# Designs tried in a protein design chat: VHH binders against GDSL esterase/lipase 6 (GLIP6). Part 34

Target 1, 339 residues: GDSL esterase/lipase 6 (GLIP6), of Arabidopsis thaliana (Mouse-ear cress) (q9c996)
Amino acid sequence: KSSSTVPAIFTFGDSIFDAGNNHYNKNCTAQADFPPYGSSFFHRPTGRFTNGRTVADFISEFVGLPLQKPFLELQIQILNGTSNFSNGINFASAGSGLLLDTNKFMGVTPIQTQLQQFQTLVEQNLIEKSIIQESLFLLETGSNDIFNYFLPFRAPTLSPDAYVNAMLDQVNKTIDQIYKLGARRIAFFSLGPVGCVPARAMLPNAPTNKCFGKMNVMAKMYNKRLEDIVNIIPTKYPGAIAVFGAVYGITHRFQTYPARYGFSDVSNACCGNGTLGGLMQCGREGYKICNNPNEFLFWDFYHPTEHTYRLMSKALWNGNKNHIRPFNLMALATNKITF
Key: E = the ipSAE of ESMFold2; O = the ipSAE of OpenDDE; V2 = 0.75 times the mean of E and O plus 0.25 times the DockQ between their complexes.

## First folded at step 19 (VHH; framework vhh_6qgx_2)

Design j05 (from x02 with A50T S53R K99R; at its last look DockQ between E and O 0.86; V2 from the best seeds 0.67)
Fold by OpenDDE, look of step 19:
Structure j05 (fold): chain B 339 residues (1-339), chain A 126 residues (1-126)
Amino acid sequence: as target 1 above (339 residues)
Amino acid sequence: QVQLVESGGGLVQAGGSLRLSCAASGFTFSSYYMAWFRRAPGKEREFVATITRSGGDTFYTDSVRGRFTISRDHAKNTVSLQMNSLRPEDTAVYYCAAREPGWSFLLSTPYAYDYWGQGTRVTVSA
């Protein structure tokens, strides 16, 4: 474990980072709080949409911090006077997006609300400003927005460009808000190849023998512009430093050279059923599970395995500019920044 | 025993209206999304409309949006489909379906639904 000066990690985003917030929201229908989720590491479901740890969890371990608790769990503790969030807070919510309308009917916590939750804590002086300024801010969201654009029951309202613009507008608002609240070490992660998720089998026009190219094009469009936004953060926000995690490229390499990374299947979900394992959520009645999750890129119909997340996290932590730029998470966390 | 029983189908002229109803029993109605699907002759079953547990949100396939309205009555354990401005291409057997809440991409996929009715035939003449 590398020593870091980072006192805490604050995480925002969707199911890629969700540490179990949705579990504490009884009205939320996006749940992973049942077996066999969490079986590989936690040996119980925690609400994480994988068989074990997420990238956020691994980053915590690399930094040398305990895993962050979900905010909704901590909120309960705050009310009863037993809260401890010295190591940071996870605000992420599975199913959420940059857009407010993204899966709102599922009771997910959108990024706007996540930010408000953080803001409230800051305003209430529950988090010291000095801690905030030295902490890592991890952000990953937008895949649900992109995927939902291709849903057959979605009313066409915006062009792909306009839609991505709306997403990026929220990204800018998000960065602005967290900066004002004291964020100075910011990591924004790109989308993976969303068009390659097993759940695409549910889309009427999506291929099952290859990734859904149209969806990946849209993801790339978003990622490109996201990187531009991240690159200007030090200029636009004095004192802030930021990195762009190139998750798409990393994932693509896993798909291209699966054996190099220990994968035997980079297309099907380890846990699920039907075509690509993507027609049924893991843990639901009738699901099937692979013998070895470590051989699979995807855990369920939408999310990577712990093994995938581990590899991803390593690449982001101490990787080169192909993985993360302009410097890696280790540099971001330890102030050893080389441009 | 879970049962979904559709009613209200029949013959109607183009431009006409029908109201389909589905009576649900044998499960906790309020815990399920309800949906209508249809199968036209020689075609696969396709999504028409769905309504969330509370009834707060509804979703439609593009071809029926603005013409069809899905609703539910929790007191009666029924889901309805008001079909206005019917077209010959709307001719199909219409099926009521139920599923537990889940991800958005599950809403329009027939294989994601747990319970099905036997269907009611709707014929729209030119």
Scores: ipSAE 0.643, ipTM 0.838, lowest interface PAE 0.8, mean pLDDT 93
Fold by ESMFold2, look of step 19:
Structure j05 (fold): chain B 339 residues (1-339), chain A 126 residues (1-126)
Amino acid sequence: as target 1 above (339 residues)
Amino acid sequence: QVQLVESGGGLVQAGGSLRLSCAASGFTFSSYYMAWFRRAPGKEREFVATITRSGGDTFYTDSVRGRFTISRDHAKNTVSLQMNSLRPEDTAVYYCAAREPGWSFLLSTPYAYDYWGQGTRVTVSA
């Protein structure tokens, strides 16, 4: 009966979403708060790990809400008595993962802490539960866990299967926690082909003339089981609905038909240096930058360009079931589905 | 001027031990991750070990884990590599390197390091 759009968006995960949380985290060593990050849209660094907007930004625009502020910025504003959470909050931290140990020494905000931050706001009555139940929840995480499995100085004792299952255990906990805090409209996005990021050039035995197949096999394993978890949500959690965003397939299409999507390069970082542009972070002394980021799939050694994020976001927003299922984000966010 | 000066290299028989030291000057030592890399004849530089600013985390390549120990001394501005159970395959020039904190995958790539020493030769005889 209702056709109103969601009143807010609550966002959890990593760099596909991070709107600047790492910048406000003194302990975090993973930063993008310096030039040329942000150069294509904001014309200044914002702490986003790309040249412009992220997926969270585009989804906010499609819904008709202001771009999200990072939680750590808003937390400062709470202390000053000026905070407004009515449009939602972005808790995402670039470099974070599902497993507590993932990039822990870098001081990232792990998903468990992101959830605690949300819980604290709810318990302090800073967000009404009725608003939460009508709001959209965006989740994407796991790329950093899988990439780190292959680091030569990390020697995971778990098999790939057991490691993925440990990641999925945290996925289940995350869904349970947000449901108990009132979440009812859940979008969980799969991983992209992390074995294709330029930073793979730093990994031993990773090919540089093609994607790292072993890593992508592991990402696909996670994605398949994640979809099973997402499909069960309406049955397991009364009143909840969920969609699975098939980011792997969406990104694979860009790589298969690059010219169709305006890409002249789907392998190299626009901004960086060394093999694939993947051996140096964008903006560090000696970096190189491409002439047109819109022609590149990757912005820096690990992250897509704004153009890639725009294409991903459109596919998730109004795409067919190959891209997002059982229905798209537009249907989920505009309340055009019958319950 | 930034300087990293390695010492302690030499000739040792297989199964023996050596301790490498690297004296650092010209930068804020406590603000940097410190690492050891090595280059065997005919090969590219290979990651050996890294230690974080505080010394709270250490990382090793697989072939040396359990045999080598990296440590740092903030009072002396030195980083050390204790090399035990040496093998002929450990024969290389060993380089001390320093980088600012950053992404995890940068720990093991030579391209990511800001400062380098001149190296010290380690030869392990059969």
Scores: ipSAE 0.575, ipTM 0.812, lowest interface PAE 1.9, mean pLDDT 91
ESMFold2 (binder alone), look of step 19: mean pLDDT 85; pTM 0.874

## First folded at step 20 (VHH; framework vhh_6qgx_2)

Design f01 (from j01 with Y32N A112S; at its last look DockQ between E and O 0.43; V2 from the best seeds 0.00; counts 0 for: SAP .686 > .668)
Fold by ESMFold2, look of step 20:
Structure f01 (fold): chain B 339 residues (1-339), chain A 126 residues (1-126)
Amino acid sequence: as target 1 above (339 residues)
Amino acid sequence: QVQLVESGGGLVQAGGSLRLSCAASGFTFSSNYMAWFRRAPGKEREFVAAITSSGGYTFYTDSVRGRFTISRDHAKNTVSLQMNSLRPEDTAVYYCAAKEPGWSFLLSTSYSYDYWGQGTRVTVSA
């Protein structure tokens, strides 16, 4: 780990990152803090929505930092007289989105609240401002917003285009807020092909023999405009540099060339029940579990396996411009950027 | 031992009202979402209504919205279904269900629920 390596990582978003915030939120019912979550690596539930490590965990390991603690765990520790923000904080909440209404009934922590949590720590001088400017900021959110657009028993109030624009308005606000709080090294990851998750089997108009194309069109619309926003960060925000993680394309390769990546199943949940394993959350009475999660793209009805997260994280860390651009996370995190 | 015990079923004329009750024991009632499902003769169970653990959100299938009201009482560990303006097509066995904290995209999916009662029979004549 050199002196040019980022000292900390600050993480915002949803389940690709959540290291246990929902578990520590007494008002949240969106939980994965029970078996068999975490069984492939931690050998116990940690509140992560997968069988092992998330993308945030792998990136911390690649940087050479300890695995991140969720903010709500650290907040309790601060109140008990301990303070340890030296390697960063994970604010991500599984199920959260860019729009306030996304999964609100489950009590998730929306991105607006995650930003306020960070702002409060900065304003209280609990994070050194000089460290923030040198640190890596990780963001990925929006899959929950798009999936929820297609839920039954809801009348859409906006067209797909207007809904995506509302999401992107919040993206712009998020970038502006973290920049004003000191962020200079920003990584914003695109959505994966949300229309391919096993939970689509719950949607009355979604096919189960292929991905839900309408949902993926909407995700791609968001991703294209997100990339435009990320590309202008260096000119709009003096001193900031940013990368766009092309998670859609990364995941699409896993689906197109499964054997190359060790997958025997890229459609069904390893852990769950019903069509695609997509009708029941993993770990509930009557659930079924596959023999080898490493051969499955999906762990449960919505979330990738640890193996998938490892492959995604490696592609984002040291991949080429098809994976992440204009340069990769390794370059961003270690100041080895060649223009 | 988890127990969900429905009561309040019976025979009622079309246009009438009934109030179903479900008494819960053997689990943490205050943390569970609660729901009512029903099964008409020869059919699969179908969703009727759900209520979040806090009681702050309620959900109804289209055919009962505006006629049925789900509510919960944390002091008594009960969930109730007030059924007004009953129709012959509401005839079914009504089941109480409970869901422990977890991820759910739809509360209308029977796979989302961990505990089930044995049901109470409602017959609407006309």
Scores: ipSAE 0.558, ipTM 0.812, lowest interface PAE 1.7, mean pLDDT 91
Fold by OpenDDE, look of step 20:
Structure f01 (fold): chain B 339 residues (1-339), chain A 126 residues (1-126)
Amino acid sequence: as target 1 above (339 residues)
Amino acid sequence: QVQLVESGGGLVQAGGSLRLSCAASGFTFSSNYMAWFRRAPGKEREFVAAITSSGGYTFYTDSVRGRFTISRDHAKNTVSLQMNSLRPEDTAVYYCAAKEPGWSFLLSTSYSYDYWGQGTRVTVSA
């Protein structure tokens, strides 16, 4: 491992980062472990909710590390004495959120449990403290929380503001917990324009000819407050440094100038069926698939294509303050921090 | 052959109650989410209620929450909809539907369901 980069990457969050944890959870119904998921790079499904690599995967490549395995896979290996997680661990779970109850009935692993899994490993001395302190921590979650707020069978108990505050409370707990466990290099990614996902076609009140504005307003609300939290990390947690990945702005540019990024369709899912391709999950019976995923922003009803993830990853890795702030992932990972 | 057969519909006065039942056969009932949809005259089919495979979670459209209760009996391969405090606006043909377990946002979308019953008519008089 290069002395110029982080020794490991620990990843927490939802389907944007999930490396296949849900596959190893037989009680989980949020799955991407069937074709044509993973067809563009892995040439097999791995449980990643895209046609190839995620942002976490690209960051690993940029850093020069092997891809992180999902924790649940490693857990099996631990039991048989063959575990290797020297390059880090992916704890992310598709469908999960900041709120414990988000998609609970689907058997997803909430972020609270993800953190506990990490904590357990640390307490068992399976990960060296020195490694943890030098490692990169990637976090991205909250889109499922926001999206679920608009479900027609939801029993609303909180205002949008109160709901977002509840999400942010968990963000604070999450940062506190990983810091106590030794995290010092933290990247927290904002939400994309959740209101633009093809799955919005399933929502009775959501438009299909444009993004769902109300949902994006809520996402922006979350993002703004998230950035405030991230900005105070160095002050609140001595020795920790943190960056805010402005994923919303990055994605918005893709939508605004699609041709610049090779997109011909920024609205419909490449793989799925129904309105916007958003009424059926990719790979399920009756699904349709586009000819060229690289021309699509969205792979399935909810998730970006590998091409989109690649572009996002590049923007976050070596981008400017419009993409990531106060410095980029390259700086965070290589100790070349310039403010 | 997959079959969903609804029963229990009829005429009832406003404020009254009905219990709909759906008998399922020809598929692994215990592995599927079950739901009720309804179609009122001149309207599109709309989601009413859903229940997870184990029965541990139930979901309702806002207009029926607190009045309707969905349940299932694995031993009998049946799903039921207890409808209380019925209103004229509840008048519709009610359909039983089945789907594989999946994402939360798929629950309320008719397109996501694989199997459908023939429907049972519920008429609520003022």
Scores: ipSAE 0.756, ipTM 0.877, lowest interface PAE 0.7, mean pLDDT 94
ESMFold2 (binder alone), look of step 20: mean pLDDT 83; pTM 0.858

Design f02 (from j01 with A112S Y115S; at its last look DockQ between E and O 0.94; V2 from the best seeds 0.76)
Fold by OpenDDE, look of step 20:
Structure f02 (fold): chain B 339 residues (1-339), chain A 126 residues (1-126)
Amino acid sequence: as target 1 above (339 residues)
Amino acid sequence: QVQLVESGGGLVQAGGSLRLSCAASGFTFSSYYMAWFRRAPGKEREFVAAITSSGGYTFYTDSVRGRFTISRDHAKNTVSLQMNSLRPEDTAVYYCAAKEPGWSFLLSTSYSYDSWGQGTRVTVSA
């Protein structure tokens, strides 16, 4: 491994990062372990909720590391004595959120549990502390929390402001926990325009001819406060450095100037069925699939295509302050930090 | 062959109660989410309530929350909807539906359900 880059990547969050953890959880109903998921790169489903690689995967490639395995796969390997954590671990779980109750009935692994899984490994001395301190920590979650706030069958809950505050409380706990465990290089990604996902077609009050504005307002509220939290990490946690990935702005540019990025459709899911392609999960009986996923922003009812992830990853890796701040992932990963 | 057969509908006065039942056959009942939908005259079919496979979680549209209760009996392969404090606006044909477990946002859309009953009519008089 090059001394100029991080030795490992530890990833936490939801379906944007999930490398297939849910596949190994038989009680989890949020699955992407069937065709045509993974068709563009892996040529088989891996449990990733896209047609190919995620942002986490691309970052691994940019850093020069093998792709991280999902923790639940590695857990099996631990039991049989064949585990390898040398390149890091993916703890992300599709459908999960910052709030413990988010999609709980689906059997997803909430971020609290993801963190506990990591903590357990550290406490068991299965990961060297020196490696942890030099490793990159990637975090992205919260979209399911925001989306679920708008579900028509939700129980009475907090105001939008209070709800977002609850999410951010967990963000603070998460940062505190990973810091105590040795994290020093932290990248926290903002939410994209959640109100623009095809799945909004399932919401009675959401428009289908434009993005759901109310939902995006809430996402922006979260993102703004998230950035404030990230910005104070170096002050609050000595020795830690952190960047805020401005995923919302990046994605918004794709939507605003689709032709510049090779998109012909930034509204409909490539794979799915019904209005916006958002009423049916990709790969389920009766699904339809577009001819060229590279022309679509969305792969399925909720998740971007590999092409979208590639563009996003590049913007985060070597982009400017409009994409990621106060410095980019390349700087974070290579110790070449310029402010 | 998958079959869902609703029963229990009828005429009731406002403030009254009804219990709908749906008998399921032809599939592994315990593996499916079950739901009730309704269609009022001149309106589109709308979500009423859903229950997870194990029965551990229930979901309700806002207008029926606190008044309606969905439950299931695995031994009898039935799903029920207890409707209390009925209102004229609850007048509709009620449908039982089944779907495989999945994402939360799929619960409220009829498009995600693969099997449907014939429906039972509920009429609430003022």
Scores: ipSAE 0.728, ipTM 0.867, lowest interface PAE 0.7, mean pLDDT 94
Fold by ESMFold2, look of step 20:
Structure f02 (fold): chain B 339 residues (1-339), chain A 126 residues (1-126)
Amino acid sequence: as target 1 above (339 residues)
Amino acid sequence: QVQLVESGGGLVQAGGSLRLSCAASGFTFSSYYMAWFRRAPGKEREFVAAITSSGGYTFYTDSVRGRFTISRDHAKNTVSLQMNSLRPEDTAVYYCAAKEPGWSFLLSTSYSYDSWGQGTRVTVSA
């Protein structure tokens, strides 16, 4: 029999979710395990790439589960015989992408490795199969792939369309892999407007007085095809249900109506330096920090504030079909389903 | 204190070759990413090439790919730029720079580098 809420959450993707995996990865050069990361909620660095909670944290709270631990922390606990997987696991790694080469030299954990980590736990019987089938699977990835397409030291041989199709091929493989491992309740979130991040100031052909339109065209192309893939999940994968989180549109409303959402700044990083605050990572020597992160859409050169994540998470949790479809996360996480 | 000293510049005819060298001291060389930037008269510094701390990855701006090779020697604390098939457009002052490892998008912007050499002039004549 099923409970009234999902028993666990399994989370895959990048920095919108990363709860500290990069901190435990000695090979990773993308870190946020130093001040002032985490200062608005945890009052210490946790390895999260924001000033407080991520989307994964807020969803865990809405479901009524403890905040997720990163897989690499739990891996140490497995060796000590103290692991508890009953609440789920967070495999996400900031900087990772759908394509293997995305930020590979930075030592991030790519989605393919995140999937292998989950598969290993399932094959070792460290996660109960009945738990997996009743659990919520959260996925968001692809922003790093698209941003990196525009780096001046890249020599891409693919057109934007072909590059996005290569990303979508990995999306299909990811869904197939988690389904075969028992996933039945799947939430896949779209990309936000990646061309609006402050770090675009580092790109030689990106405007700084407006979002980088070419990058956002690629993000929207990916998002449209992602939605098509998510929509067919119930027919392609017997017993599975899925929702598409329209994060692009959610974030676009924050930019269009900032005062309604408490924002006084939707362009600059609260924490950083240089143009848009986008030329220096928060917490590095010489950084500047805004007075009130709750008034800023962006925390650092690449990542939203906790307040932005809270607003996104609320819209995904109990929003209407403009925000998440065919129904919201509350319905997905609390509906009793028959297999 | 951190010191980066470039050498190997000079005058060369188009189609020729030069090898630039940068001697590094005052920091743990093997822990830093190294890069070459260049500045033509009246222009901003532009990214040329970078190499990771291990030497396992190299990066090039499009106009030099296939012609220039960046390398590093941990025993000598040097980074080098082998420049082949030189063109008049390669005429510039070439600067060696160093930064700590970090995000990919920090590799190609001069703002992210906080240690710089004084530069060595390369002049490519027609």
Scores: ipSAE 0.667, ipTM 0.854, lowest interface PAE 1.5, mean pLDDT 91
ESMFold2 (binder alone), look of step 20: mean pLDDT 84; pTM 0.863

Design f03 (from j01 with Y111H; at its last read DockQ between E and O 0.92; V2 from the best seeds 0.82)
Fold by OpenDDE, last read:
Structure f03 (fold): chain B 339 residues (1-339), chain A 126 residues (1-126)
Amino acid sequence: as target 1 above (339 residues)
Amino acid sequence: QVQLVESGGGLVQAGGSLRLSCAASGFTFSSYYMAWFRRAPGKEREFVAAITSSGGYTFYTDSVRGRFTISRDHAKNTVSLQMNSLRPEDTAVYYCAAKEPGWSFLLSTSHAYDYWGQGTRVTVSA
């Protein structure tokens, strides 16, 4: 049994972390609970929107904890006496965002609801305060907010700047809420290059021969302001420490130097169909699948492969200031902080 | 047998109104998103409007927003498109389509729809 660096991990956000919450939500239309999702590691679909483990899973492994179960599964298991919250909880929901209206019609669990779920548990004294204070809090969301801004049927109500500000307002609320609930070790990850996802092929004005630049500009705008918010956490919230995961830069390097990371295709989805593999969801009738998912950056029309997630996780775990700052996840988890 | 049958098309003057209707059969209507697409002469098929299974959410392309209204009747298994303030550029064959619920970015993509009607012609004169 490997020694755990932290007693638990609490995870919030979207598909980069989702361990299968959507699967247990019958009203959610965003599902990955059918083959060939999960085929590379689990050998069955778990509701994870990749061929294997997510970033949350790898981080759990790095800290020496079992893989997380989704909150909705844990609720069921706790009620029947087969599990507990001892390893933390994954509240993430694929398709969700910072904004409440992001994919609301799809029945995803927005960050506000995820936070409320956690708050309820804390208020009910179902999690020890000491565990919460020593646990790692992982947060990553916002890509769906950005992508949806460019949907052709979305009414342009806000400028890009105003829209991003609205996202960041929720970020601030999120940090406030988890801090009040006892969070002291916080990792907030930036967005990747959302404009490069295969699903852009479904956007009328998006190029297919290159990434959608306008979308990436907006992602970068969010990331920059997010970093500013994360940097002031130790000052604003006494006792809290925080790191900013520079996921955009990490992913961009994969795209720039694919051979260094074992990629042969950084543009097309491994699983899907049509232009960029982005016109059909993986596993649906008529889908195609690549021979080796490890050679692809993207698994389906929107989500990275397990291999991509592994590389991202490693970079965040023991990477330098180009990957994560002001210190890495290992330092955050072990409380061995060198500035 | 799945069928989508459009009706209500015709000739109308600019500024006029039409109401298109689509009658669905052969599938569980209440479980599907419904949409209208249109194909103008010399142009590709384009998304016009969509409505979720429950009817709780509606979506419109920018050019028709505020003028067109999509609705559905579960009792009759019909989807309708009320078109007001019609313009010559609205001239097209209008198609009814159905798809299973899914991701947002699939709503405006024609290939994501499983079932299609034969279309009804709308002509708006200047």
Scores: ipSAE 0.870, ipTM 0.930, lowest interface PAE 0.5, mean pLDDT 95
Fold by ESMFold2, look of step 21:
Structure f03 (fold): chain B 339 residues (1-339), chain A 126 residues (1-126)
Amino acid sequence: as target 1 above (339 residues)
Amino acid sequence: QVQLVESGGGLVQAGGSLRLSCAASGFTFSSYYMAWFRRAPGKEREFVAAITSSGGYTFYTDSVRGRFTISRDHAKNTVSLQMNSLRPEDTAVYYCAAKEPGWSFLLSTSHAYDYWGQGTRVTVSA
């Protein structure tokens, strides 16, 4: 009856959430389970695609729950009879997307498989239904789909508009499926400006002295339609409440006011090599690393630093309607929604 | 010592075919992704095709899709590029390259490739 927080967090998506699933997936070629990943907080690699904590980690801390374990680690523990997932589960896989073909050859765990993993646990009664209904669901994905559209070896037959609509069809299916499995508190985060990632330097037609505008147009198109989907959740799904995390706008503020947020560099990877630091993965032979990751928006060729994730997470947790709407994550997680 | 040795280049008229081969030695061939890049006169190297370590996935730049086929033979440690319906704009030095598996966007990035052949010249006459 008191202002209790949610009992668990269930997390789906890609690298802003992945807490180590790819490490436990022997078929996956997208890895960050080697130095210097994790060096700023964990002081060892954990499989997180950053120098420290992800958004999922910070939200867990704000809620007052232990940092989440990746599902594939828990799956091993279930086989050994040592499983404990009472605080929630992280299904996210870096490199995954909404469309099945996105990075399929890399062996990532696509959102459809992440949902099946959750469904299996629910159907096996390994998670109490009453806990699910009181828990927070975190979702973010789509950056990999959009980046893949522009790879020179892809042959998309769809226009950008039709491709984004195909992505949004999967968003609708995802929401419908988790609702049927008991989800009632849903936070769906928008994409950041994917056209600004250092890895764009690998694209032969992308500018390197500015963000790739065509890619960011697709990201904004997706984000706008995603917001429309999130806005109708309370009406379409009785008993559900949802928030839209405006990550694009949050990140744009970091780029517009870098000194306010402690950034001296909002374009280059702290860890990598070549143009923008974007031509080599952090930790591979010949990599270079900046002196202070806290002054960089990007950690590696594709991913934000821990500091950027902390700032994003604070804005989503306790921010105003420019950051997250119609109310913030704190309100969603503590049942204090009537602001 | 790692070696990648291309062969099969030469002169061919437009509409013709060539088959390039790349013999690999000095590393565990079956663990590497293999690719072909090309450099046209006066231009920089560009991505042509890649094949995963298992051979289960192949990738092509748009201008060659449907005309070129990359393949690999683990018994012979070779990668091949079958080039059909050749055009004058396919004229280039063709390079074989090898990299470890990784992110998708590294497939078309020459900086991501650890080992390179010396190249074989292909000239397509009008």
Scores: ipSAE 0.731, ipTM 0.880, lowest interface PAE 1.3, mean pLDDT 92
ESMFold2, look of step 20: ipSAE 0.728; ipTM 0.874
ESMFold2 (binder alone), look of step 20: mean pLDDT 87; pTM 0.895
OpenDDE, look of step 20: ipSAE 0.823; ipTM 0.910
ESMFold2 (binder alone), look of step 21: mean pLDDT 87; pTM 0.894
OpenDDE, look of step 21: ipSAE 0.814; ipTM 0.905
ESMFold2, fold request of step 23: ipSAE 0.670, 0.678, 0.692; ipTM 0.855, 0.863, 0.866
ESMFold2 (binder alone), fold request of step 23: mean pLDDT 87, 87, 87; pTM 0.894, 0.894, 0.891
OpenDDE, fold request of step 23: ipSAE 0.863, 0.868, 0.869; ipTM 0.926, 0.930, 0.929
ESMFold2, last read: ipSAE 0.693, 0.683, 0.605; ipTM 0.867, 0.864, 0.829
ESMFold2 (binder alone), last read: mean pLDDT 87, 87, 87; pTM 0.893, 0.890, 0.892
OpenDDE, last read: ipSAE 0.861, 0.867; ipTM 0.925, 0.929

